# Ledger of designs, part 95: VHH binders against q9xw16

Target 1, 132 residues: q9xw16
Amino acid sequence: MSGWNAYIDTMTAAAPSIKRCAIVGAADGSVWARTEADNVFKASEEELKTFVALFNDVTQVPAKGADIEGVHYVVPRTEESLIFGKKENTGFFAVKTKSAVLIAVYEGPNEVAAQVRKAVESMQTYLNNAGY
Key: E = the ipSAE of ESMFold2; O = the ipSAE of OpenDDE; V2 = 0.75 times the mean of E and O plus 0.25 times the DockQ between their complexes.

## First folded at step 6 (VHH)

Design t54 (framework vhh_6fv0_2)
Fold by ESMFold2-Fast, scan of step 6:
Structure t54 (fold): chain B 132 residues (1-132), chain A 119 residues (1-119)
Amino acid sequence: as target 1 above (132 residues)
Amino acid sequence: QVQLQESGGGLVQPGGSLRLSCAASGFTFDDYYMYWVRQAPEKGLEWVSTISSSGSYTYYKDSVKGRFTVSRDNAKNTLYLQMNSLKPEDAAQYYCATDTWDSGFPDYRGQGTQVTVSS
């Protein structure tokens, strides 16, 4: 949905190190909005359905890691409603709201992660307060 | 200055046990998640285990689950890794580490302690 793309724009403006991101349905991984064109978020429908199911018990994720856009990420820990991890110079943050999962993939050293996390968690709070 | 110093490595036979220790100083140890990572000969750095700041949550790489146990003593600023049923594939330089940027992978580590598994 074009309306949901405004939230994608808000997150990428707040954290320019975000290279690709998406907002997907928490129940099924259906894409509500994602970055497009040169920054297309290219996870398959099957992969997203598998990914959002990880939020049913985030404590099981570190043993296996997580796959986003065909890339396997090491996830050394999780927090409540948060899955995040790294592969080399690439990292991601994924947060769950009542109805949605927000996924942001960034590139850069660990120093940029704090800004990306802040942007994603701010949007999580906003969407939860809006009833999503 | 953050300092991490590992000890307890050595030579052990397959099926044997070792207990690694990490002495931490220069930061508020009980505020940080702590990690064990390893690097085997001719391999990249691999995450092994995580423990939360309070010790309430522990996580393990699938291949070490049930054999390794991470623990911490916040009063002594010390992190431990109990390694049981050691296998040849566990041979590596072991490092304790922390994630200073809260990025999802530890970025600061000590000098390491060598673990060798052979007859």
Scores: ipSAE 0.686, ipTM 0.853, lowest interface PAE 1.0, mean pLDDT 90
Fold by OpenDDE, second read of step 7:
Structure t54 (fold): chain B 132 residues (1-132), chain A 119 residues (1-119)
Amino acid sequence: as target 1 above (132 residues)
Amino acid sequence: QVQLQESGGGLVQPGGSLRLSCAASGFTFDDYYMYWVRQAPEKGLEWVSTISSSGSYTYYKDSVKGRFTVSRDNAKNTLYLQMNSLKPEDAAQYYCATDTWDSGFPDYRGQGTQVTVSS
């Protein structure tokens, strides 16, 4: 496995409610690593390109939501390097590092969201410190 | 702008019931999770209940399970909390809220409605 795959495994191990996960390039949405097999992350290249571009102006994202894997999520609010969304009993967290966007799609009640956020933000911190 | 207005609070005896309502406006209500949170005297905000956009999924704090029921009427942009078998420890200012997904606590909530439980 690539080094990036190890980071996918770290995030999914840290938050069992994560169903699918990906690490993509912040500039172009290129996939560096993703969950595979039964939990394959299915977002297209075009969709990811659009998604990572949301970080160019996060203030507009709540007005229009965000699409991941063909699913539309409402986005209640954003932060400079954080976009998160909701749909029924599912949601996602996306955080931006210096060069990457980490995306975690999860399923479960509100209580599990904190664990998912912690997992992706921990990885964000690690990668930022590593220069990525 | 997002507006939330709670109502239905009051004074009840232990074992009594109350039904809280929350009127929502300023956003697409039926797209969003809604939440009930409460703040008891000398305590911080605590999560009480969550309901998904369509109402298909509901979640409760352990201490209120079996006693409280959250529901919503999306046609009326209204959130409800049926509170049965009330206990003294349920006494608090109750708020309806949204945007609590990441932390469990909202950026948007109403002014609240007071629930008092006393014999």
Scores: ipSAE 0.025, ipTM 0.434, lowest interface PAE 3.8, mean pLDDT 90

Design t55 (framework vhh_6fv0_2)
Fold by ESMFold2-Fast, scan of step 6:
Structure t55 (fold): chain B 132 residues (1-132), chain A 119 residues (1-119)
Amino acid sequence: as target 1 above (132 residues)
Amino acid sequence: QVQLQESGGGLVQPGGSLRLSCAASGFTFDDYYMYWVRQAPEKGLEWVSTISSSGSYTYYKDSVKGRFTVSRDNAKNTLYLQMNSLKPEDAAQYYCATDEWDSGFADYRGQGTQVTVSS
């Protein structure tokens, strides 16, 4: 009954350096849940449709980078179901499950980024096991 | 304590070639992805190329594809960037970098090596 926001709360509790995050549909980029109020995730519907389509061939992403919330990120490498990017002191991790894409935007040094990655990948595993 | 030392930069004419090297120490080089990044004086830091720990996978910025080739020699703990058909837009300070923290992006080290392309 609580909807998908409970998963947002779980990720942000596990990695407080997550500034904004969202859970979106893998097929269309529709927002299922996102951070709100002072930490609202600001990506447009058009941007999210473009972003989730990157998972159709992650090997092409490093050449172009990726855009989230109107910010262009360098994507130095990808893994099968993981796209991550960096721009100065900010970055993101995005992981694909069967039905969803989880996106977390963070701010901080590399030690902080590692914690954010762990939180996002843990939720990816949970949702895949739950059939999402 | 990660240490990276870049070399091989210089002045070249458009269409020329340079080979950059990066000597690595202080970590298990063959366990990590390695990167080349560059920065022109008036511009931000720009990713150029990525090579996997084994050397089996390589990635390039679109503007350098077909002209630059990244490689590594794990026995010598050395990363290379072969740059052919150099253009004025390639002029920058070049740095090698690694993601030793597995944090999702590279940290660059050292003072880099300067590449200048004359008109």
Scores: ipSAE 0.091, ipTM 0.501, lowest interface PAE 5.1, mean pLDDT 84

Design t56 (framework vhh_7pa5_2; at its last look DockQ between E and O 0.90; V2 from the best seeds 0.00; counts 0 for: pae E 3.3 > 2, grease 24.9 > 24.2)
Fold by OpenDDE, look of step 8:
Structure t56 (fold): chain B 132 residues (1-132), chain A 119 residues (1-119)
Amino acid sequence: as target 1 above (132 residues)
Amino acid sequence: QVQLVESGGGMVQPGGSLRLSCAASGFTFDDYYMYWVRRAPGKGPEWVSTISSSGSYTYYADSVKGRFTISRDNAKNTLYLQMNSLKPEDTALYYCATDEWDSGFPDYWGQGTQVTVSS
């Protein structure tokens, strides 16, 4: 297990509704770590490259939405380093650090989304402080 | 007790305009993002627009961008949706919604106001 896998475990532990999670390079979408086994994060490299590029101009994302793992999500708003979306009883939160993008895909009602957001933002803060 | 009451819906011809209102109560209106969501016949809910608590930020679905304008009057606890250049595909029940859980998603909706665009 790589060091980055530990951060995956931390996020998934902090928010049990997270089903799949990945840490990818902010520059190119390369996968540094991801959930495996029964919860494999399935986004392709090409898709991730496109996804991380959304952070270049987050203001445009709500109009078009975002795709992760071949699933299209509605993005009702964005923040500078935060993109999140929803599809039915699923959603995602993605945060950008200095060098990475953290992506968490979750299942459940909106009540659990806040916990997921908190988990990824907490990790974002931690990694930023650590220089990543 | 959160309450959202939509109004302003009606029937208009294509190209027409409507202005929806949403009267909010039971929560600190100016602390929350507000949303418009619509449900067309036979379709699932569709996000329409978002406005930040202060109104400084607005977001629109591609389908309504350039035609709809979301606004709010925090002094009146009222959310608005100005709908111009209406199309038949805009026909839907329109809901005002708020982000009660601070998740970023609309999670509390009103009863809706019907908008029908037809020749």
Scores: ipSAE 0.724, ipTM 0.876, lowest interface PAE 0.6, mean pLDDT 94
Fold by ESMFold2, look of step 8:
Structure t56 (fold): chain B 132 residues (1-132), chain A 119 residues (1-119)
Amino acid sequence: as target 1 above (132 residues)
Amino acid sequence: QVQLVESGGGMVQPGGSLRLSCAASGFTFDDYYMYWVRRAPGKGPEWVSTISSSGSYTYYADSVKGRFTISRDNAKNTLYLQMNSLKPEDTALYYCATDEWDSGFPDYWGQGTQVTVSS
């Protein structure tokens, strides 16, 4: 949705190493907003539905990892509303709010990853406080 | 300065057991998640296991689940990996790790301890 694009812009501005990101519905993985143009977030509807369902029991995710945009990531641990994974020099952070899942895909070392995580979790807090 | 020193590696036959230890210093150990990561010859790093700061949550790669047990003793600032039913594919340099940059990923590692599983 056009109104949700401002939140995409906020996250990418806060952590410029984010290559692609999206805000999707927590119940069904439907895309509310995503990066576009040369930075298209290209996960399929079926993949996103599968991905958001991982939040039903985050403790099971590390054993098998997670897939986003057809890429398989190692997930070394999770937190109640946070799933994150790594493949070589790329990775993702995903957080669940009351209504949505925020997904950011980045490239860079772990120092950069820490900036991405902070940006995504700040937005998570903001949306939760706003009732989303 | 953060220091992580692994020990307990060695040679063992398939089906055998080893217990790895990691002595930690230079940070408040019981505030941090700890990790085991391994590198097989010619391969990149492979995440093995994670334990929460209190020890209440443990996570395992599918390849080691049911065979390896991660634990910690926060009074001794020590991380452990009990490795049972070892297979040749477990042969690797094993690293104790923690998250230096608050990213959530293991990013500070010790020197490693070699585990070799061979007949």
Scores: ipSAE 0.296, ipTM 0.682, lowest interface PAE 3.3, mean pLDDT 89
Fold by ESMFold2-Fast, scan of step 6:
Structure t56 (fold): chain B 132 residues (1-132), chain A 119 residues (1-119)
Amino acid sequence: as target 1 above (132 residues)
Amino acid sequence: QVQLVESGGGMVQPGGSLRLSCAASGFTFDDYYMYWVRRAPGKGPEWVSTISSSGSYTYYADSVKGRFTISRDNAKNTLYLQMNSLKPEDTALYYCATDEWDSGFPDYWGQGTQVTVSS
């Protein structure tokens, strides 16, 4: 999945606060690409399958939150193709495209979140326009 | 220059009700999602409820779902939280809040309004 690694690199370069990220299949949560080595994205196959299924009805997510890499995140709101939340100094943005879900985990205060969101949403737009 | 002023807190017995208000100024209130966040003594902030800019979508933490109702009056720049069936665990300072950074956890300002639930 070397082709998809370029998109991982693009997202992490666009927002330095992104610590780990992945691109996974929207239907099953299968990993297409993810950060590796010292910044490995550690979600299990079962967790990713559960996570991508949240996009079937995002309105149910805020009451219970979301789990990524074994961390439970508070999700105060969702938007049609966006789930995002925070657990103290760690946060995430996840967006759904036609065929993929992009997940970016970042660390830092709330003020860095806007740039992370922009990086993820720019990639979402690009992939949708490319037919993914 | 966002100003949020909470009111309506007080002391109630378990099972009681309170209605909180938040007067907003310094920004275009009807363009923003609004939130209620609470903080119990010695604990970090806990998200309670969310309402969309139009009021069309509302969300609640599992701990308050079915007991609390969030609402807003955009003509009056006011946010509300109706709290029913109050429990001792609801004792906290309550803040109304915006999500200035779109982080998914709201930024809150001001003094809050104290809610105490005890026998």
Scores: ipSAE 0.659, ipTM 0.829, lowest interface PAE 1.0, mean pLDDT 88
OpenDDE, second read of step 7: ipSAE 0.695; ipTM 0.865
ESMFold2 (binder alone), look of step 8: mean pLDDT 85; pTM 0.859

Design t57 (framework vhh_6fv0_2)
Fold by ESMFold2-Fast, scan of step 6:
Structure t57 (fold): chain B 132 residues (1-132), chain A 119 residues (1-119)
Amino acid sequence: as target 1 above (132 residues)
Amino acid sequence: QVQLQESGGGLVQPGGSLRLSCAASGFTFDDYYMYWVRQAPEKGLEWVSTISSSGSRTYYKDSVKGRFTVSRDNAKNTLYLQMNSLKPEDAAQYYCAADTWDSGFPDYRGQGTQVTVSS
């Protein structure tokens, strides 16, 4: 298990409704860690590069939405370091830290989404405090 | 118990205008992000606009940007959607919604208000 995979494991333990997740570089979208095998996070390198660039101006994201793993998500709002979206019963939360972007894809209603958001934001706080 | 009651829908010609209202009760309205969502016949729910608890931040679906304006009056517990330059594609049942789970996403509860755009 790489060190970064331990953070993936921590998030999925805190919110079991997370189906796939990844930690990627904030500058280029390079994958540092991701879920594998039956839960493999499938976003291409090009898609991740495009996605992390959305954090350069999150206010433009709700008008256009966001694409993750070839799925187009509606983004009803953003915050400075938070992008999240939904398509039917599937959704994602993505948070930016100093050096990384954490992306978690989940399935479930808004009650479940709230739990996933909390887990992702907790990890964001931890990584920022750790200097990432 | 969160209650949301929409009104202001009707029939309008293409290029016309309507103002929708949403009366909220059962929660501290000025603590919540509010949303407008719509559902056209035989289609799923579509997000339209978002407004922050204070009203300082607004967001819009690209196809309504520049034509629709969301606003709120926290003293009256009322959310509004001003719709200008209406197009046939805007015809739908409109619902207001609140972020009741603190998920970031809309939860709608009311009956909605019907908007028809036809000549």
Scores: ipSAE 0.753, ipTM 0.876, lowest interface PAE 0.8, mean pLDDT 90
Fold by OpenDDE, second read of step 7:
Structure t57 (fold): chain B 132 residues (1-132), chain A 119 residues (1-119)
Amino acid sequence: as target 1 above (132 residues)
Amino acid sequence: QVQLQESGGGLVQPGGSLRLSCAASGFTFDDYYMYWVRQAPEKGLEWVSTISSSGSRTYYKDSVKGRFTVSRDNAKNTLYLQMNSLKPEDAAQYYCAADTWDSGFPDYRGQGTQVTVSS
């Protein structure tokens, strides 16, 4: 188990509604860690490369939406280092650190979204402070 | 209780215009981004337009750019969608929704308003 897997476990423990989670390189979308077993994060390399590139200009993302694991999500708005989306009873939060993108896909009532955001943003802060 | 009520739909010919309204209550309207979505028969829900809390930023689906205009009146707790040059492919049930990610509210939307475009 890599050190990055521990961060996956931390986020999923902090927000039980997270079904799948990944940490990828901000530059190329390479997978550093992801949920496995029954909850495998299934985004392709090509899809992740496209996804992380969205952070180059987040202002355009609401007009296009975002695709993760072959699912198209509505993106109501974005922030400088935050892209989030929804589709029915599912959604995602993606945050950018200095060198990584953290992606959490969740399922459940929309009320759980705040907990998911808190989990990924907490990890974002931690990794940024650590230089990642 | 959070409530959204869409209105203004109807039947128009191609090239016609409609103005949709969305009356909001039960939450602090001016704190939230708002957006329009639509659903055609046997199709999934698709995003149409988003407007920021203050109205200073707007976003549009590519296929409606130049034809649709989103706006809001925060004093009236009302969201609008001006639809010009309507096309048959614009026909759908239109819903307004609030971005409630920060508040923890559910994904609220109203009963919708039907837009039909036919010659």
Scores: ipSAE 0.019, ipTM 0.347, lowest interface PAE 4.8, mean pLDDT 89

Design t58 (framework vhh_6fv0_2)
Fold by ESMFold2-Fast, scan of step 6:
Structure t58 (fold): chain B 132 residues (1-132), chain A 119 residues (1-119)
Amino acid sequence: as target 1 above (132 residues)
Amino acid sequence: QVQLQESGGGLVQPGGSLRLSCAASGFTFDDYWMYWVRQAPEKGLEWVSTISSSGSWTYYKDSVKGRFTVSRDNAKNTLYLQMNSLKPEDAAQYYCAADIYESGFPDYRGQGTQVTVSS
Protein backbone atom coordinates (compact mmCIF):
# COMPACT_ATOMS: atom_id res chain seq x y z
CA MET B 1 0.00 0.00 0.00
CA SER B 2 2.64 2.53 0.92
CA GLY B 3 4.76 1.73 -2.15
CA TRP B 4 8.12 0.20 -1.36
CA ASN B 5 9.90 2.40 -3.92
CA ALA B 6 9.24 5.40 -1.63
CA TYR B 7 11.60 3.87 0.98
CA ILE B 8 14.31 3.45 -1.64
CA ASP B 9 13.85 7.13 -2.59
CA THR B 10 14.12 8.11 1.09
CA MET B 11 17.38 6.20 1.55
CA THR B 12 18.99 7.58 -1.62
CA ALA B 13 17.96 11.12 -0.67
CA ALA B 14 19.59 10.64 2.77
CA ALA B 15 22.79 9.13 1.27
CA PRO B 16 23.32 10.23 -2.36
CA SER B 17 26.39 7.97 -2.66
CA ILE B 18 24.08 4.94 -2.81
CA LYS B 19 24.34 3.77 -6.42
CA ARG B 20 21.85 0.87 -6.33
CA CYS B 21 19.57 -0.62 -3.71
CA ALA B 22 16.77 -3.09 -3.13
CA ILE B 23 14.27 -4.22 -0.53
CA VAL B 24 13.77 -7.99 -0.59
CA GLY B 25 11.84 -10.58 1.42
CA ALA B 26 13.82 -11.96 4.38
CA ALA B 27 12.48 -15.49 3.92
CA ASP B 28 13.20 -15.98 0.20
CA GLY B 29 14.99 -12.96 -1.26
CA SER B 30 12.01 -12.01 -3.43
CA VAL B 31 12.31 -8.44 -4.72
CA TRP B 32 9.76 -5.99 -3.25
CA ALA B 33 11.44 -2.89 -4.73
CA ARG B 34 14.73 -1.97 -6.39
CA THR B 35 16.40 0.90 -8.20
CA GLU B 36 15.68 0.85 -11.96
CA ALA B 37 16.90 2.16 -15.34
CA ASP B 38 20.42 3.67 -15.18
CA ASN B 39 20.76 2.52 -11.54
CA VAL B 40 19.19 -0.94 -11.87
CA PHE B 41 20.03 -3.37 -9.07
CA LYS B 42 21.20 -6.44 -10.99
CA ALA B 43 21.24 -9.31 -8.48
CA SER B 44 19.54 -12.51 -9.68
CA GLU B 45 16.78 -14.24 -7.71
CA GLU B 46 19.17 -17.17 -7.04
CA GLU B 47 21.87 -14.82 -5.69
CA LEU B 48 19.38 -12.99 -3.46
CA LYS B 49 18.00 -16.26 -2.07
CA THR B 50 21.56 -17.28 -1.18
CA PHE B 51 22.33 -13.83 0.26
CA VAL B 52 19.31 -13.57 2.62
CA ALA B 53 20.13 -17.07 3.95
CA LEU B 54 23.39 -15.58 5.31
CA PHE B 55 21.29 -13.88 8.02
CA ASN B 56 20.55 -17.32 9.49
CA ASP B 57 24.09 -17.18 10.97
CA VAL B 58 25.93 -13.90 10.32
CA THR B 59 29.01 -15.12 12.26
CA GLN B 60 29.94 -17.45 9.35
CA VAL B 61 29.98 -14.64 6.78
CA PRO B 62 33.41 -12.97 7.37
CA ALA B 63 35.32 -16.19 6.58
CA LYS B 64 33.65 -16.55 3.15
CA GLY B 65 32.60 -13.03 2.20
CA ALA B 66 29.40 -12.26 0.28
CA ASP B 67 28.30 -11.93 -3.33
CA ILE B 68 26.05 -9.12 -4.60
CA GLU B 69 25.44 -8.46 -8.32
CA GLY B 70 28.12 -11.03 -9.21
CA VAL B 71 30.75 -9.10 -7.21
CA HIS B 72 32.53 -10.84 -4.33
CA TYR B 73 32.90 -8.57 -1.27
CA VAL B 74 35.21 -8.98 1.69
CA VAL B 75 33.18 -8.87 4.93
CA PRO B 76 35.56 -7.96 7.78
CA ARG B 77 32.83 -8.31 10.41
CA THR B 78 29.10 -8.67 10.92
CA GLU B 79 26.74 -7.50 13.63
CA GLU B 80 23.32 -8.80 14.66
CA SER B 81 21.06 -8.28 11.60
CA LEU B 82 23.82 -6.41 9.71
CA ILE B 83 26.11 -7.66 6.92
CA PHE B 84 28.41 -5.28 5.03
CA GLY B 85 31.29 -5.68 2.66
CA LYS B 86 33.87 -3.82 0.64
CA LYS B 87 35.72 -4.33 -2.64
CA GLU B 88 38.14 -1.52 -3.49
CA ASN B 89 36.04 1.66 -3.96
CA THR B 90 32.69 -0.16 -3.86
CA GLY B 91 30.77 -1.55 -0.92
CA PHE B 92 27.38 -2.58 0.41
CA PHE B 93 25.33 -2.54 3.59
CA ALA B 94 22.53 -5.04 4.17
CA VAL B 95 20.21 -5.02 7.18
CA LYS B 96 17.52 -7.48 8.20
CA THR B 97 14.16 -6.36 9.62
CA LYS B 98 11.32 -8.63 10.78
CA SER B 99 10.17 -9.34 7.20
CA ALA B 100 12.68 -7.67 4.85
CA VAL B 101 16.33 -7.27 3.94
CA LEU B 102 17.49 -3.84 2.72
CA ILE B 103 20.57 -3.83 0.48
CA ALA B 104 22.42 -0.66 -0.55
CA VAL B 105 25.45 -0.61 -2.90
CA TYR B 106 27.58 2.52 -2.89
CA GLU B 107 30.90 3.91 -4.11
CA GLY B 108 33.35 5.90 -2.03
CA PRO B 109 35.77 5.84 0.90
CA ASN B 110 34.93 4.93 4.51
CA GLU B 111 33.64 8.44 5.28
CA VAL B 112 31.01 7.88 2.57
CA ALA B 113 30.34 4.32 3.79
CA ALA B 114 29.53 5.74 7.25
CA GLN B 115 26.76 7.96 5.80
CA VAL B 116 25.31 5.04 3.82
CA ARG B 117 25.32 2.87 6.96
CA LYS B 118 23.41 5.54 8.93
CA ALA B 119 20.76 5.83 6.21
CA VAL B 120 20.28 2.05 5.97
CA GLU B 121 20.13 1.57 9.76
CA SER B 122 17.62 4.44 10.11
CA MET B 123 15.35 2.74 7.56
CA GLN B 124 15.80 -0.61 9.36
CA THR B 125 14.57 0.99 12.61
CA TYR B 126 11.64 2.65 10.85
CA LEU B 127 10.49 -0.55 9.12
CA ASN B 128 10.83 -2.65 12.29
CA ASN B 129 8.70 -0.12 14.17
CA ALA B 130 6.14 -0.26 11.32
CA GLY B 131 5.91 -4.05 11.71
CA TYR B 132 8.06 -5.04 8.75
CA GLN A 1 44.30 12.67 16.90
CA VAL A 2 44.17 8.93 16.33
CA GLN A 3 47.59 7.26 16.49
CA LEU A 4 48.40 3.57 15.88
CA GLN A 5 51.94 2.20 16.34
CA GLU A 6 52.69 -1.34 15.15
CA SER A 7 55.66 -3.44 16.30
CA GLY A 8 56.86 -7.04 16.53
CA GLY A 9 57.59 -7.82 12.89
CA GLY A 10 60.79 -9.42 11.69
CA LEU A 11 62.37 -12.20 9.67
CA VAL A 12 61.17 -15.73 10.47
CA GLN A 13 61.51 -19.14 8.85
CA PRO A 14 58.48 -20.99 7.43
CA GLY A 15 56.62 -22.61 10.31
CA GLY A 16 57.87 -19.98 12.77
CA SER A 17 55.93 -17.60 15.00
CA LEU A 18 55.74 -13.83 15.60
CA ARG A 19 53.59 -11.71 17.89
CA LEU A 20 52.59 -8.28 16.58
CA SER A 21 51.54 -5.42 18.87
CA CYS A 22 49.65 -2.21 18.20
CA ALA A 23 49.75 0.68 20.67
CA ALA A 24 46.70 2.92 20.29
CA SER A 25 46.25 6.52 21.48
CA GLY A 26 44.14 9.59 20.80
CA PHE A 27 40.75 7.84 21.03
CA THR A 28 38.74 5.73 23.50
CA PHE A 29 40.24 2.36 22.51
CA ASP A 30 37.61 0.38 24.47
CA ASP A 31 34.80 1.73 22.22
CA TYR A 32 36.26 0.61 18.88
CA TRP A 33 36.35 -2.53 16.81
CA MET A 34 39.97 -3.15 15.74
CA TYR A 35 41.46 -4.89 12.73
CA TRP A 36 44.66 -6.26 11.30
CA VAL A 37 45.27 -5.64 7.57
CA ARG A 38 48.33 -6.44 5.47
CA GLN A 39 49.91 -5.48 2.16
CA ALA A 40 52.31 -7.82 0.38
CA PRO A 41 54.74 -6.52 -2.28
CA GLU A 42 52.86 -5.62 -5.50
CA LYS A 43 49.50 -6.60 -3.99
CA GLY A 44 46.57 -4.62 -2.65
CA LEU A 45 45.59 -4.16 0.95
CA GLU A 46 44.13 -7.37 2.45
CA TRP A 47 41.96 -7.78 5.54
CA VAL A 48 43.33 -10.38 8.00
CA SER A 49 41.41 -10.26 11.29
CA THR A 50 38.83 -8.37 13.34
CA ILE A 51 38.13 -8.09 17.08
CA SER A 52 35.13 -6.46 18.75
CA SER A 53 35.49 -3.63 21.28
CA SER A 54 34.99 -6.04 24.22
CA GLY A 55 37.05 -8.83 22.63
CA SER A 56 34.00 -11.14 22.62
CA TRP A 57 33.90 -11.52 18.83
CA THR A 58 36.79 -12.37 16.51
CA TYR A 59 36.85 -12.97 12.77
CA TYR A 60 39.59 -14.20 10.45
CA LYS A 61 40.42 -14.42 6.78
CA ASP A 62 39.95 -18.07 5.79
CA SER A 63 43.66 -18.66 4.95
CA VAL A 64 44.84 -17.62 8.47
CA LYS A 65 42.20 -19.46 10.53
CA GLY A 66 43.75 -21.75 13.14
CA ARG A 67 47.17 -20.11 12.71
CA PHE A 68 46.54 -16.49 13.78
CA THR A 69 44.90 -15.28 16.99
CA VAL A 70 43.83 -11.67 17.55
CA SER A 71 43.46 -10.33 21.10
CA ARG A 72 43.36 -7.01 22.94
CA ASP A 73 44.19 -5.53 26.34
CA ASN A 74 41.83 -2.60 26.86
CA ALA A 75 43.57 -1.55 30.10
CA LYS A 76 46.79 -1.04 28.08
CA ASN A 77 45.19 0.27 24.85
CA THR A 78 47.01 -2.50 22.96
CA LEU A 79 45.96 -4.86 20.14
CA TYR A 80 47.86 -8.11 19.42
CA LEU A 81 48.18 -10.63 16.59
CA GLN A 82 49.77 -13.97 17.46
CA MET A 83 50.97 -15.56 14.22
CA ASN A 84 51.88 -19.27 14.25
CA SER A 85 52.85 -21.66 11.46
CA LEU A 86 53.90 -18.75 9.25
CA LYS A 87 53.98 -19.36 5.48
CA PRO A 88 55.76 -17.44 2.70
CA GLU A 89 52.34 -16.10 1.62
CA ASP A 90 52.04 -14.31 4.99
CA ALA A 91 55.02 -12.03 4.22
CA ALA A 92 53.69 -8.46 4.17
CA GLN A 93 53.63 -5.09 5.87
CA TYR A 94 51.08 -5.49 8.71
CA TYR A 95 48.93 -2.59 9.89
CA CYS A 96 46.52 -2.34 12.77
CA ALA A 97 43.36 -0.41 11.99
CA ALA A 98 40.37 1.09 13.80
CA ASP A 99 36.79 1.84 12.76
CA ILE A 100 37.61 5.57 12.78
CA TYR A 101 34.67 6.79 10.67
CA GLU A 102 32.17 4.38 12.28
CA SER A 103 31.63 2.75 8.89
CA GLY A 104 32.46 -0.73 10.17
CA PHE A 105 35.53 -0.93 7.94
CA PRO A 106 39.25 -0.69 8.88
CA ASP A 107 41.13 2.62 8.72
CA TYR A 108 44.90 2.31 9.24
CA ARG A 109 47.21 5.22 10.12
CA GLY A 110 50.52 3.80 11.27
CA GLN A 111 53.77 2.86 9.54
CA GLY A 112 53.06 -0.83 9.98
CA THR A 113 55.49 -3.59 10.90
CA GLN A 114 57.20 -5.76 8.28
CA VAL A 115 56.93 -9.56 8.36
CA THR A 116 59.35 -11.53 6.18
CA VAL A 117 59.13 -15.31 5.86
CA SER A 118 62.26 -16.84 4.33
CA SER A 119 64.41 -19.85 4.71
Scores: ipSAE 0.768, ipTM 0.883, lowest interface PAE 0.8, mean pLDDT 91
Fold by OpenDDE, second read of step 7:
Structure t58 (fold): chain B 132 residues (1-132), chain A 119 residues (1-119)
Amino acid sequence: as target 1 above (132 residues)
Amino acid sequence: QVQLQESGGGLVQPGGSLRLSCAASGFTFDDYWMYWVRQAPEKGLEWVSTISSSGSWTYYKDSVKGRFTVSRDNAKNTLYLQMNSLKPEDAAQYYCAADIYESGFPDYRGQGTQVTVSS
């Protein structure tokens, strides 16, 4: 298990509604760590490459939405280092660090989304401070 | 109790115009970004437009840029969507939405107002 797996565990522990989670390279979408087993994160390399590229111009993302694991999410707005979306009772938060993109896909009522966001943003802050 | 009440929908011919309104209550309206989303039959929820708390920032779906204008009157707790040059593909149930749970996504919507564009 790589050191990055510990960060996956930290995020999933912080927000139980997270179903799947991944840490990928911001430059190319390469997977550094992901949830496994019953909650395996299934986005393809090509999809992740496309996804991380969204951060090059986040202003365009709301117009077209975002795809993760073959699922299309509505993205109502973005921030410089934050892309988020929702589909029915599911959603995702993706944050960009200096070198990585953290992606968390969650399931549950609307109320749980805030906890997911907090989890990924906390990790974002931690990794940024650590130089990643 | 948080409430969003949309109005202003109706039937128009292609090229026509409608002005939607959303009356908000039960929360501090001027603290929240507001959103318009729509859902056509047998289609998923689709983002249409976003406006910042103060109204300084507006965003639009590409297909509605130049035709739709979002605005708000914080003194009246009201959100607006001016829809010009309407197309058949604009037909949908239109919802006013807010990020009530502060997750970033507009997860609270009203009952919606129906927009129909004849072909």
Scores: ipSAE 0.030, ipTM 0.444, lowest interface PAE 3.2, mean pLDDT 90

Design t59 (framework vhh_6fv0_2)
Fold by OpenDDE, second read of step 7:
Structure t59 (fold): chain B 132 residues (1-132), chain A 119 residues (1-119)
Amino acid sequence: as target 1 above (132 residues)
Amino acid sequence: QVQLQESGGGLVQPGGSLRLSCAASGFTFDDYWMYWVRQAPEKGLEWVSTISSSGSWTYYKDSVKGRFTVSRDNAKNTLYLQMNSLKPEDAAQYYCAADIYESGMPDYRGQGTQVTVSS
C-alpha cells in the first residue's frame, strides 16, 4: 500500500458520506491514489486532466460547472484552492495542495457536506505542511 | 441577520398547481445560488431545485423535471417555485435555502411552507 492510499483511507474514515475519493497530480491529473473495489473512483485520465486545469482560473468554473466520473455538477461558487459541486443529494469537494488535487465525491443530505469539506481540507492542510 | 421566508403552500388536488415564493434578506441575494428543498413526513431533506445567481442556470430533481420551474427576481430578493401537475408524493414542507455559511450545501433555510396534495 502506497502512502497516498493511506490518505484516501483517512479521508473516507473522517467522512462516512464520501463514496469515492482520489488524489491526483495538480499539474496533469495523474492518479496517485483512489478508492477501489465497490467504490472505485471512475474518472478518466482525460477528465482529470481537464478537471485539475479548472484551478488555473476558478472564477470561470461556476459558469460552466464541473464534470467528474462523467457526471455534471453545478458549482455554486469557488475559492482559490477549492471547487465544490452539487447534484441532487450528491456532490463533490476538490481542494488543491502544492502539488495535488484531492477529490471527494459524497452522497447524503445537506448536513453531511460540512463533514466532507472538513475531511478534505484537513488533509489539504496536512499535505501542504508536509510539502505536497 | 439572514432571513428566508417561504410562502405559497397549501392544499391542492392531484394535478393542481402552486407557486411558492421565498423572500430573502440579510445577505447579498444576487451573489448566491438558491435552492429549494423539501421534507415529507418520516423522510429526510430532499433536494428539489437549484438556480444560479443570475437565474441563467437551473437544475431540477429528476422526479420534478417538466413539472416544476424555479426562477428568481433579484431586484425583489425573491425566489420562486412554480409547481404544476402536482402529485401526492410532492406533499412536503418546502424550504428555500442558501449556502451562506460555506458548508458546501445549502444549510440556511426558512420556516418552510406546507404543500399538501390530496383528492
Scores: ipSAE 0.026, ipTM 0.308, lowest interface PAE 4.6, mean pLDDT 90
Fold by ESMFold2-Fast, scan of step 6:
Structure t59 (fold): chain B 132 residues (1-132), chain A 119 residues (1-119)
Amino acid sequence: as target 1 above (132 residues)
Amino acid sequence: QVQLQESGGGLVQPGGSLRLSCAASGFTFDDYWMYWVRQAPEKGLEWVSTISSSGSWTYYKDSVKGRFTVSRDNAKNTLYLQMNSLKPEDAAQYYCAADIYESGMPDYRGQGTQVTVSS
């Protein structure tokens, strides 16, 4: 019950508007766990490597935006360990921990986005406290 | 109750300048990140610029960088957008926005102010 898939299940249960998510290595973007089947997280190995490198300087992200699963998202601002963006009714939150990056893709308006952000940040806190 | 009132739009020629203002009320203005967003005819809503609560951090859409400057006066609860070297593609209804739902995303509430760029 301590497998990385359990954390995916916890996040999706906390915020049902999450359509796809993944936990990846902060150093290289290697996938530790992801949603599967009809809601499979589809980001390529090369895309994830590029994405996690954005956390080296999050202040550069808003001018260019970010790409996840071949979708280009507008990023209006970033915080030290948080990149988030939106494209119409689809958005994402990505948070960095000591060794991981959590990525959650959701659908819904900004009211729904707040729930997703809370779920992702709660897991970030949990994993940081667990040494990840 | 967040209220935002935009002003300063108008008709300018290409290469001209405009300064937009946003009067904020109903919330503690100096605690909030603020945004400018715009909507042109037949286009979706576009994010334009962001400014931190202190004014220390600013971000811009790539296409307006170097031409637009966002600023704020927390003592007057007012947000500004200085627009220089205006292009026809900048013609839009401009709205100021705040992170109302604490999602990190801009939410606009006002009527906006119309910017037209025509010779």
Scores: ipSAE 0.685, ipTM 0.839, lowest interface PAE 0.9, mean pLDDT 89

